VH-VL binders against Large ribosomal subunit protein uL10m (mRpL10). Designs and how they scored, part 65

Target 1, 224 residues: Large ribosomal subunit protein uL10m (mRpL10), of Drosophila melanogaster (Fruit fly) (q9vpl3)
Amino acid sequence: RGKINIQRPKAPHYERARVVAVTQPKYPELPKAKSCFKTRAERTQQQQENPYNEIIAREVRNWLDHSRLVAFFHLSSITADDIFRVRVQLHKQNLHLKSYGSKIIEQAVKNTRYEAIVPLFHSNHCIVFSPDPEKTAALLRIVRRVPQMVLLGGIVEETMLSRNQLVAYAQMPGLHAVQAQLVQTLSQAPGHLIQQLQAHQNSFVQVLDVHAKNQMNEETPKST

## First folded at step 18 (VH-VL)

Design mb10 (from la4 with heavy chain Y108V)
Fold by OpenDDE, last read:
Structure mb10 (fold): chain C 224 residues (1-224), chain A 119 residues (1-119), chain B 111 residues (1-111)
Amino acid sequence: as target 1 above (224 residues)
Amino acid sequence: QVELVQSGAEVKKPGESLKISCKGSGYSFTDYWIGWVRQAPGKGLEWMGIIYPGDSDTRYSPSFQGQVTISADKSISTAYLQWSSLKASDTAMYYCARSFLYWGDFDVWGQGTLVTVSS
Amino acid sequence: DIALTQPASVSGSPGQSITISCTGTSSDIGKYNYVHWYQQHPGKAPKLMIYDVSNRPSGVSNRFSGSKSGNTASLTISGLQAEDEADYYCSSYASWSDPFVFGGGTKLTVL
């Protein structure tokens, strides 16, 4: 009795092999366990299709559209407690601190004038919104005392400002004061110009007058 | 000039009520916290509580919670500290002080109000 | 009550440098950089000398400096003068419920 090699069974006769091949139950390939690790692309796509994300994106747009002051911050090792403290303090000044995911921000500003802000949101970040651009100085005063908040830039009156520009803006006198100064400067400009234009003429007349006086003094004969 | 001016010294008996005041001038009163600090005779400084006059947000030290009432009238730039019933142990100097931040420094102080409670 | 610990007294001669320590915990000085120093002369209100560990307000002499290491903050007064004789208090943020925790105070005597 030939040792049935259980490990390498002899190939069945061709006819048997055909029958076995046809009768082999095609087990549906077990659905490859969708690796719980959604690819970055799948995550991004799912996030885009999430109705909740759309709502939040709309909220972000609303804040951007209705804010005259927007400031962007990087957060470095900040705790929830720190954020809470800062949020409360900012709120006292009518400054609204919000945190959104980078993808949400991207979705919110896509095809808008704010699209340029997307590169600012690579890590932990927050945004401060305010309807009052005059609160810029107050904002900076607060955040200077919070080392975990790093100013990246902002938007003031629909104008994108760098960090340095925002700091400079905050140091400026109020808009009305600046306007008043401008008006004063402009109002003085014509007068100053006229004075400068007349200065040469007046100087010339003075020189002529001195010359005329000197000539008159030379023509007066010493009556001995 | 930025200043806090407090009401004058008070001499009271135990059980009497008292309200002392702190008036701010030279700055936006509603944009700063006003804290109250107690200093008993020969003792250190003790924070009692703080108020934000802009919205009347008031917070107390646990040691003083329920013992005093802090209030503010932003229309006249004045903060108040009041007792419903004074004790002899309330004898102290009371300072009001300004802080821009809730966690910040007291950068401007009132001159202090001496409260003496004696039988 | 969370209290910061200060030496009761420190003394120095005119022209010397002295240091006043303020020791807290890992939950206050060790956690935050919101340590402030106040000077108080007898019968006067406290005056802010240092804020946020090492910053000087305008009008405060550069002889006053602040530092922090671990749970201990320090006020250093260089070139000690007679006018520096006063009580010094440290303060720190500790929590939302205790935003202003004071030290016990240090009496500085100029000899």
Scores: ipSAE 0.872, ipTM 0.952, lowest interface PAE 0.5, mean pLDDT 88
Fold by ESMFold2, fold request of step 19:
Structure mb10 (fold): chain C 224 residues (1-224), chain A 119 residues (1-119), chain B 111 residues (1-111)
Amino acid sequence: as target 1 above (224 residues)
Amino acid sequence: QVELVQSGAEVKKPGESLKISCKGSGYSFTDYWIGWVRQAPGKGLEWMGIIYPGDSDTRYSPSFQGQVTISADKSISTAYLQWSSLKASDTAMYYCARSFLYWGDFDVWGQGTLVTVSS
Amino acid sequence: DIALTQPASVSGSPGQSITISCTGTSSDIGKYNYVHWYQQHPGKAPKLMIYDVSNRPSGVSNRFSGSKSGNTASLTISGLQAEDEADYYCSSYASWSDPFVFGGGTKLTVL
């Protein structure tokens, strides 16, 4: 219901939604009398009713396109003060905590290989973006001590990873250059969920193989 | 091996300035908070303030705001606690300690710096 | 100002189990699981024994355990040994202004 206490996506949205709501009653009466024709006034009004959603959706698309790490979380009830301290801590690691409505996410990933993420936003949620996939370990180290944030999965170098795969990826911090090369090699053309699942499976197998070899060599430093 | 090594004991008079140091090694210095904790003779531990050397984000306990200055030089992995004018009541042991999280535990402590202020 | 309340002292005989309490409020220990325990021998720096209520860092004996109920956290030391004689401090996150609130400390004496 939007009780995330993230001011950026909510504050502008409520102002925009109020304006759109006042104008919205005219849309349900859209005439389809002639070849899906809409009156000029209705077409212009419809554009105005949705321009803010498209601006936010474009922001999400830009984050997705420029973030080599994206992580999705279920967000339990949390106070504004508590989410603020978490956002500050994450930001120190170049990790950017955001929250968006499910409709905005759906618009942002439309006709992309990431359409499969939309169901993750059925419940209260948040997303962490970063240009630095090597920060995955830091992200997980921070959020494991934030019980209100439950990891659902993520995207690393344009490859979708499950929760378990993302955790395994993070446990190879001394191998981020190798991990990045493996994910890049496994990158596939955007497409349907089937293609994303296939790329996900291949990335998972190769990450586990590298991880197993590195664990046998004891190259994964453990710091707690 | 993670270490915090503090500067040596100090004997000062009231009104003098002092800057003590805490040098971190064996870890990514800019990824951890460095806090300062005071322990007056025969008393308990008191948090004074904390700094994140990575971006110099500095926070003070309300009880110590304006009484000390906390700083860091990340190029030499060193945090500082500084008084412009010492008081006799500043006589205490001062520890630095690191925490990964602002809401976390102090997992590594310096050995302490004894500051004695008397006329 | 807002401090966590600990007993000034506790004592026990070798082999016994002892518990040290740390009482806060519904705004700190009652709200969060960010309570930690430190051991301090005379003349030495504090050492982390338990973090986040019940987690034991590497190298800490399994004789040390932690729990909480309501606004009170507890450190339990089983099989008490002479080397456990020390001061014990709890700490908790309370707010952005008070992220590291310490208790007054408890002196443990092994009889």
Scores: ipSAE 0.820, ipTM 0.920, lowest interface PAE 0.6, mean pLDDT 81
Fold by ESMFold2, last read:
Structure mb10 (fold): chain C 224 residues (1-224), chain A 119 residues (1-119), chain B 111 residues (1-111)
Amino acid sequence: as target 1 above (224 residues)
Amino acid sequence: QVELVQSGAEVKKPGESLKISCKGSGYSFTDYWIGWVRQAPGKGLEWMGIIYPGDSDTRYSPSFQGQVTISADKSISTAYLQWSSLKASDTAMYYCARSFLYWGDFDVWGQGTLVTVSS
Amino acid sequence: DIALTQPASVSGSPGQSITISCTGTSSDIGKYNYVHWYQQHPGKAPKLMIYDVSNRPSGVSNRFSGSKSGNTASLTISGLQAEDEADYYCSSYASWSDPFVFGGGTKLTVL
């Protein structure tokens, strides 16, 4: 954080304050608003040019590319000790709690299909990554008892899901049941299509993708 | 169906070692913490420590640090509480209990193991 | 060391409502909603009655309810029955080093 650049002005002597106001070209030379923006902009530029930003941005890209589950949360005020205990509990389920600056997230998803997630990171946040989408139920069970973490949505098998869609996904039967339902549904097709479906395990991704699209198209206002 | 079954009552002398057990069944043993809770005769409940059998992460109450050893064998879904040298003050009922979260509730308890140390 | 304060005993007649208090600090009950209540009959293991201040596990009578105000949590038993006679313990999360802090217990006597 530290995105707020606030200077605490000293209360000058009344006499000195009057003299300073008369003798300084305060507003034209260095307006307070311009100085604050320049200072913030300078830190932003330094952040962009910092080689650690690219290393961290690549870390985020690697997590996004190799995680079959990604969940985004708004993070309310929480102590370091409290976030630590939550991170430890999540890690036991192969769930990896991370926080990154908005600029690093923006850099990490630039020119990818995930650019739409950038607005989620203009407030205090955290992200949970996992290679195991079956851990979605465990994730929600844990964070249900962490009121400081408010689920915003996620990515499952490379498909973006709203909060309600992710909750619904966590309640679905196991992968075997989903694949069995797909085979039964597609059994109306000619026999060679059924054989090709069974031979192409990649069709599993398509089934979840279609399901995620249907749930995403059923957007409702979020309620807490 | 979810059950924690503890080993039987023990009568010991001061200075002897002891290891009592708590076997879990009907749930994913490695996904829950197993805590040990002491209750001296006529007294209240005291948390002693806790273990996560999935990774053997073990924590002790400051009051019991160094006085007992908590362990688990996840292959047989069993947690243990062990003393290297019993004291008369260790006479108490000892319960195991499970919690999903480190900050959670103990939703299932063992039947208790009475340990009596005297002579 | 952190401790939760409960009255040593409470009594009531069948059909009455009674309340058992559990007082902690701004670092535990005042900070978190991780307050739980256990019932223990003589010679038996404790049983979870209420978790996270006010949630009732499946199979627990709706005569049991919980609440919290400031640093004090409360267990209320309405329509008191003979089988409610037991010891009652509250517990709370306080910190990483004290995740399961118990109160001293309250003996409930049904007159």
Scores: ipSAE 0.820, ipTM 0.917, lowest interface PAE 0.6, mean pLDDT 81
Fold by ESMFold2, look of step 18:
Structure mb10 (fold): chain C 224 residues (1-224), chain A 119 residues (1-119), chain B 111 residues (1-111)
Amino acid sequence: as target 1 above (224 residues)
Amino acid sequence: QVELVQSGAEVKKPGESLKISCKGSGYSFTDYWIGWVRQAPGKGLEWMGIIYPGDSDTRYSPSFQGQVTISADKSISTAYLQWSSLKASDTAMYYCARSFLYWGDFDVWGQGTLVTVSS
Amino acid sequence: DIALTQPASVSGSPGQSITISCTGTSSDIGKYNYVHWYQQHPGKAPKLMIYDVSNRPSGVSNRFSGSKSGNTASLTISGLQAEDEADYYCSSYASWSDPFVFGGGTKLTVL
């Protein structure tokens, strides 16, 4: 894959390790005032977030309940003007671009079938909602020319789809009838999507293993 | 087959009004921007404005704001470029072209409408 | 107000490679990869040759290629042929107010 820090051992960069070592106090004093400051800052932040967090969480819940298409994206650095033009273009296809904090998403989907989406929101992200699942192809056509938006996966007709499943859903001819059948089939195996992030590498290994076994079986005679 | 077919050449006098058309076929007309591009004789291309027929969202180049009116009739898949009072400097070839994205390419062009405004 | 700068003309012999430049600013070509190239034969409508810097539409010869470095995009035509003689325009997205900025055009002469 393209993510180097996922598949490689993480090691501190030599320059960062040296900077940390030279800037660290020899015997740092335990800062009681620093601990007290964090407690005060955390307390005031929590007080300011609580009433608006539930209002926004209800908004997210309402979007999830009324959207037959939901797509999740990683969002790279982008200016406000550039995200605005993308939002306008998406809106013309009844595609609604939104961003929410991970804490808000966690609160919105708590005790729902959608709890599995929470890890997607720990990094910078955006979400596209639509009542029209047939707009998936239009969505993908728009965002493939927006390098800052990287598709992670989505929800179609209340079924969670991986990135590859959502792309496949969008590419099928005769979309309305075929897409309804595909979503129904995935709903019959709901555990398939929930485990997708952890097991998608295992699923790839399983496909390679089946391919290798088939190649070995082709090389060996069946009868002697 | 995706096509943009424009109305025929026009010969006009200064001060006259004019409305030229661009009919799209073979694609979902309401899902694409239609832009108008001017080319004076022997000169380069210059965008004039663009419309999204699906919601009539219309944008003009600052050079042409107030000079022309762009409109569309989505029921007949047709976009229009209109002058209320032509000038001799409006003598040019006028193209319509479609773009899927506001930041995109013009992938299909009409054949052009030659407008001649003579004194 | 923003314009893209192209050479007024370029020339080459059949079989050679030629390059047409399109220079903008850090606000358009330097910022975005939304640079497009159009070919226009005399008396005909423009035709899209390259979009998004380097992508060829279906039906466009692989003799046409595009690239970008900094604020300058380039169209390269290899194996130059007589029918390549035409005017070439670049365009770029620059801003919400200027989404379709054209270059001044380059006349390609095949000698």
Scores: ipSAE 0.800, ipTM 0.912, lowest interface PAE 0.7, mean pLDDT 81

Design mb10 (from la4 with heavy chain Y108V)
Fold by ESMFold2, last read:
Structure mb10 (fold): chain C 224 residues (1-224), chain A 119 residues (1-119), chain B 111 residues (1-111)
Amino acid sequence: as target 1 above (224 residues)
Amino acid sequence: QVELVQSGAEVKKPGESLKISCKGSGYSFTDYWIGWVRQAPGKGLEWMGIIYPGDSDTRYSPSFQGQVTISADKSISTAYLQWSSLKASDTAMYYCARSFLYWGDFDVWGQGTLVTVSS
Amino acid sequence: DIALTQPASVSGSPGQSITISCTGTSSDIGKYNYVHWYQQHPGKAPKLMIYDVSNRPSGVSNRFSGSKSGNTASLTISGLQAEDEADYYCSSYASWSDPFVFGGGTKLTVL
C-alpha cells in the first residue's frame, strides 16, 4: 500500500494532520472498532467510500491529464534519503517523481484508455511526470546514474512508448516536428508497448538465469 | 566548447572583502551545479559548497558554512564566491567546477584563482 | 569530518602498471558507486579521469581504469608514462551533507 504522504508520521504535526483529514471529506473518518467479524453494513460502508483514495486518485488523474511526459520505473530497494536526493534533482528539471499504490492507479485510470498501465504497478515502482516532453533526455541522463530505477517505458504526448522507443525519442534532434512525428508513428500500436516490455523483462531474466547456471557449472567441474 | 573561466589572482589584506567569479560558457549554465573547491598551498582538494544556478539552491560544506557566500547570476552565466572578511588562512587556490548531478563528478574545472592574504 | 584514505605516494617505472587505492567506509564507497578520480599536474586544475568507479570520460586514455571492492576503490594506470607524474585524488558521494568528499591525494612519481 503505497502512501504518498511521508509527513503524516511526524509527531509535532500529528494533530494538524488529523484536523485536516476530518475537515476535507464530507464524511468523517471513523475510529477502528474491536469487532471480531464485520456485519454486511460495516463491510459495505468501508468499501463504498474511501475519501483518501479518491483524493489521491484525482491527483493521479490530474498528473496524467497535464503531463506530456510520463515515465514508469521499477524501483529497487532504496533508502528514503537516496530517493529524496533523486526527487530533488529531477524537480530541478520540472520532472516530478511520484509513487502510488496499484489500487489508486487502477481507480485513476478506470474507464480510460490508460487502463493498460495498471500491471506495471504490481511491483515496487515509481513514476515521473512532466509537462515538458523535451525533458526526456534530461530524465534519462539523471536516472542512468540511479541504478535503483529501471526504466520500463512511458507515455509521450498521449502515446505509449516502450523503453527502447522512449530512449530513441530522447535521442532525436531537438526539432519538435521530428519528435512529434516519431510519437505519431508509434501511436498505432499501444498494445505493442506492453508486449515489448514483457519481452525485455523476460530477456533480462533469461540472461540472469544463464549466468547462474554457468556459475554453478564452473564451480562444480565434473571429473567423470 | 565547455569552459569555466575564473577571475584573476587577488592579493588582499586581512579583514578586506573579496568576491571572485566563475563564468561558464558552451553549455546550459542553469542545468549544472557549480562547486567551489579550495586547495591551500601544498595541500589537497576540499569542497566548499555548490550552487544550482537554475533555482539558486545553495549548499555548503559544514567546514565552510557561515565563512563564505556562494551566489550566481544566471543572466550572465556566472557564479561567485565571496568573503566578507578575509583571514590569512584563506590564502589558497580556489577552483570552480561543474557537476550535472548532486552525487556526480566534477567534469569541467576552471583554471583557478589564487587568493593571497597577507600583511 | 568524513574522509577518504589514500597513500601519500606511489612510484613506478615507465611501462609498468601501478594502482592507487582510496579507502572509505560502508557508508560511502561501500554503499555507492559514485567514486571519481582526478589527476592534477603541478600548477594546473584537476582533470576528471574516472567517474562512477570505472567509466572513462571522452579523451581519457584507456591506460586509466578503475575498480572497487568493498570499501576500497582503485585507480590503475597501465603503461606508465612520464606525463602521468601528478597528484591523484579520489572523491565520493557520502551523504546529502557530504556529496563531494575528497581523499587526501596521492603523489605519483614516475622513476
Scores: ipSAE 0.814, ipTM 0.915, lowest interface PAE 0.7, mean pLDDT 82
Fold by OpenDDE, last read:
Structure mb10 (fold): chain C 224 residues (1-224), chain A 119 residues (1-119), chain B 111 residues (1-111)
Amino acid sequence: as target 1 above (224 residues)
Amino acid sequence: QVELVQSGAEVKKPGESLKISCKGSGYSFTDYWIGWVRQAPGKGLEWMGIIYPGDSDTRYSPSFQGQVTISADKSISTAYLQWSSLKASDTAMYYCARSFLYWGDFDVWGQGTLVTVSS
Amino acid sequence: DIALTQPASVSGSPGQSITISCTGTSSDIGKYNYVHWYQQHPGKAPKLMIYDVSNRPSGVSNRFSGSKSGNTASLTISGLQAEDEADYYCSSYASWSDPFVFGGGTKLTVL
């Protein structure tokens, strides 16, 4: 009985190969892509108003109220390992990385001064909080080295800043409140800021939608 | 100017203890990692471990775990590498280097400390 | 032990371009873009030449460039000069337990 070459198994007889091919349980390829791209936002939209969500919403409010620096990021194909590394590094600088569902954010900021941030949370996002606005430069330095984190904008000293404004703020010396005001004054009308923040979000949503559509199209068996 | 200054060359016998230092200046010492790198004579670079002086978070290479102790005194912007009992095989150049990120680059290096362990 | 593989030696003439390779695995260079290159002259401390695959620190000559393909990172030195004669080391992030894996080093000789 010839040694079964486990490294190069002889191709089974054509008939057997056919039977094996047909009887191989087509494990539905777990749409690997759907699990990765189901935006935490989509998962959270399905979560019914649970007492648990209220608790988390309160937590979010607490972070917003006690933070002098808040930065919003889009997450693009970031792994849990990457998030962990970044979280640890941010924490070294007293920067706190948090991720919440869109519904939770909506609930948390409803009827507050932060309601304008809701449109930023249509995809995978994270928020970085800090009590120290002086850490803005450190934050930007860290996230520049993490391509999966895309800065969308932020809040510094209760002032909403675009991505560019936040970068400018980080480069300015002096009193943080004055810096924030100066950046706002230099930037065109508040409407333009919102548009810029929304534009980035919309672009990401569009990319995600295209990906989702492409995946759906690949899953539609060509009914031949 | 940003610099790391290491302690001078050491000549020791096997079994002796040793502590070498690396002092940072020109930057916020508590905001950067300090790594230690060994280079045996005529050999390559070997990462030994790293410390974050801000909170004294210390990590070791598996090859050096338990063999050395890394510490820091943030009050004087100094990191340390120490042996409880030196071996002849510990003869090498030792470099300290700073990194802003745990996974980042060593952008500033000390001048190195030569440690010679001979009977 | 996770080790990066470099050629032991590379040589070139003045004015030429040379490339030094650094080969890892799908778990380090293939997975992350945290590859760094260091230059070391005899009796001197290493100097950072490239970080994150292709970025140059301030003060580093534009003759130095970095790239990555698959599990292999490359350092290219254009317009080779006598002063470029040194040992070159690559490093990569591999894991939380191995954040700084070094290559074996490459001796560059300028002929």
Scores: ipSAE 0.875, ipTM 0.953, lowest interface PAE 0.5, mean pLDDT 87
Fold by OpenDDE, fold request of step 19:
Structure mb10 (fold): chain C 224 residues (1-224), chain A 119 residues (1-119), chain B 111 residues (1-111)
Amino acid sequence: as target 1 above (224 residues)
Amino acid sequence: QVELVQSGAEVKKPGESLKISCKGSGYSFTDYWIGWVRQAPGKGLEWMGIIYPGDSDTRYSPSFQGQVTISADKSISTAYLQWSSLKASDTAMYYCARSFLYWGDFDVWGQGTLVTVSS
Amino acid sequence: DIALTQPASVSGSPGQSITISCTGTSSDIGKYNYVHWYQQHPGKAPKLMIYDVSNRPSGVSNRFSGSKSGNTASLTISGLQAEDEADYYCSSYASWSDPFVFGGGTKLTVL
């Protein structure tokens, strides 16, 4: 009895082959397993419809709406350990470090006054929130010591600031100090104006006096 | 002027309790860490622990964990280092120092408190 | 215990440049740029001379400079003066549990 080659079964007799072909259940072609690799577009659409993303987006909006200071950072080769250290230190100053996906940010700020921040989120990034704009100096002081965090810009009192503007802002005296200075300046302004006016008048009088003296000297005939 | 002023020198016997103080002035006391550093006679600097007076977050070196207690009273801008039971080996100079960052530099130091524990 | 290694002593003549080394590991000095240097005169509190490897606080002479290569940080003192005679300590962040690891100290003698 010839060894049934299980690897290469002999083709059945023609009649049997016909019967088998006719009786073979035509199984509907299993829908081509949608390659687990959802196209970037499908992933983007699915991310948009993810209820979880909506929740996070709402959280982001909430942070934006309740923060008077928002700073955006690029993260360059930062480790989880680094982030943790920085987060703790920032928290000591009532600064809240958060990290969100770019898509979530986009969703969160869509059709809002914050939409202009979307271009800042091209890579790994984090956001620092604070209810106190006076903490800007503290924020920058901390971040200067963390080279992996690169300041991109921020929002202070609902105004978008560039990196340089944010740095300048941090160097400014507090609002109260500025107000005090303003009041002082305004209080001095009338006095300064009066002094300037008087100075000009005095100079004019001096010039006139000199002129008068010179004329008198010219009119004094050299009494030979 | 920013300064840390420590309590005066202490002479104690073994088994006695001790609490030394470090008072900060000229800056926001609650915004900086206060570290304690031990220096035994003729030896190097040893970090003991650190406290953030703003929230009383306290961290200890493993070598000093359970050996000392660090505390702070932010109302009077003062940090404390205390022993429940002193040992002769606790004889050292103790410094308090300020740091803005948990991983940062000690930029301001107290003048030190000499603790002598002798029988 | 994580310890930073410093030479016990270094000496130099006035006007010379000297370097003090501080050697750690790949987990501290090699990993972070949070190395600090302190000067301590006899009977005095330490003074910060360099922070974050190479930065000078205000009031510190420009004769003091810091650098790092690999696991070793270095303090360089140029134009050595008699007043520079002191103990020098390096410090580094190592971990959350050991944020301030000190070296053993280096005694600098000006000859």
Scores: ipSAE 0.876, ipTM 0.954, lowest interface PAE 0.5, mean pLDDT 88
Fold by OpenDDE, look of step 18:
Structure mb10 (fold): chain C 224 residues (1-224), chain A 119 residues (1-119), chain B 111 residues (1-111)
Amino acid sequence: as target 1 above (224 residues)
Amino acid sequence: QVELVQSGAEVKKPGESLKISCKGSGYSFTDYWIGWVRQAPGKGLEWMGIIYPGDSDTRYSPSFQGQVTISADKSISTAYLQWSSLKASDTAMYYCARSFLYWGDFDVWGQGTLVTVSS
Amino acid sequence: DIALTQPASVSGSPGQSITISCTGTSSDIGKYNYVHWYQQHPGKAPKLMIYDVSNRPSGVSNRFSGSKSGNTASLTISGLQAEDEADYYCSSYASWSDPFVFGGGTKLTVL
């Protein structure tokens, strides 16, 4: 009984070979999985310019142009209820909380001075707008109590500020206070100068008077 | 200095109306919530309601809804709590308190107004 | 009415550390970090001692500290002093309709 060579099996009989050839399952070539990862570029290209997006982009531009305070936040696992609560509180301070898609923001700021903010919008984000830069302190005070809102940076008076700079700005005295201080300082400067000038003059006069008195005393003959 | 000053103690009869006041000073009155808290004799603190003087947004505890009216006059930095018809059960100390946030803490309290309703 | 549960009374000797608990639910203390503690001396208005679970306002002694675990917030007073004898109330945000829920209060006695 010949050892069945398992390593080199004898070619099957012609008829069997034919049957085996016909019965071999033709496995469909797995469709080359077009990498479902449409590159960010391909995803962006297929986004048919939705007229609605343009309208929203325009809105964003309007907010940016009319706001003296803009703050950017990352949102971490915040609920709709939490957002609502925060929104209402911010609104009480004339702070307007808005959330826009990254694409909309990109479209909105394209070819504008705000284009530098685009990298900030890679995840869930929100923007707070205000016409009043003096509300920066109030904003920070509110959002500090909302751990789901992480400050990334902002724009104050057309200047882009980092998180730390924004915090520092909020700690500064208000413009009016600074102006008042400046005015006070400026108003004191002439007075001080005058005092200094007068002090020298007065001192000089005093010295002269003393000298004159001494001369008069020397000229008074001791009437023996 | 930031402070809330409340109106003086009141002695009333059942059925009478009453309006007590809470005046804020030393801060922007319109930027903070003013809450009212009741404390019955020997009892705990009970939140009654809250008002934002900046826009007069007013909210009540369910237990006090329709029982009292909270109002504010921002021109004089004053919040009010009023009853149309007092009951003996309204006998309590009433505190006003400031909160920056709707969900926040009461960081400044008035001295309290004792209301006594007795026949 | 959503009420927070506090022990009716706690006592300690001078110099000791005591803890007052405030137990709520998963919809208030368990959900939010907006737990506040108030101290009230007899015949006086409440005073804020802790806000947002563990923060101390300016002027409050560092002997007061706050924490939270699960549905229970805790106020710890270290180095107990006679002046600490007071009623203590916890408060928590619960919902938009109930932003200020108070506990029943705890009377602290210094022995």
Scores: ipSAE 0.857, ipTM 0.940, lowest interface PAE 0.6, mean pLDDT 87

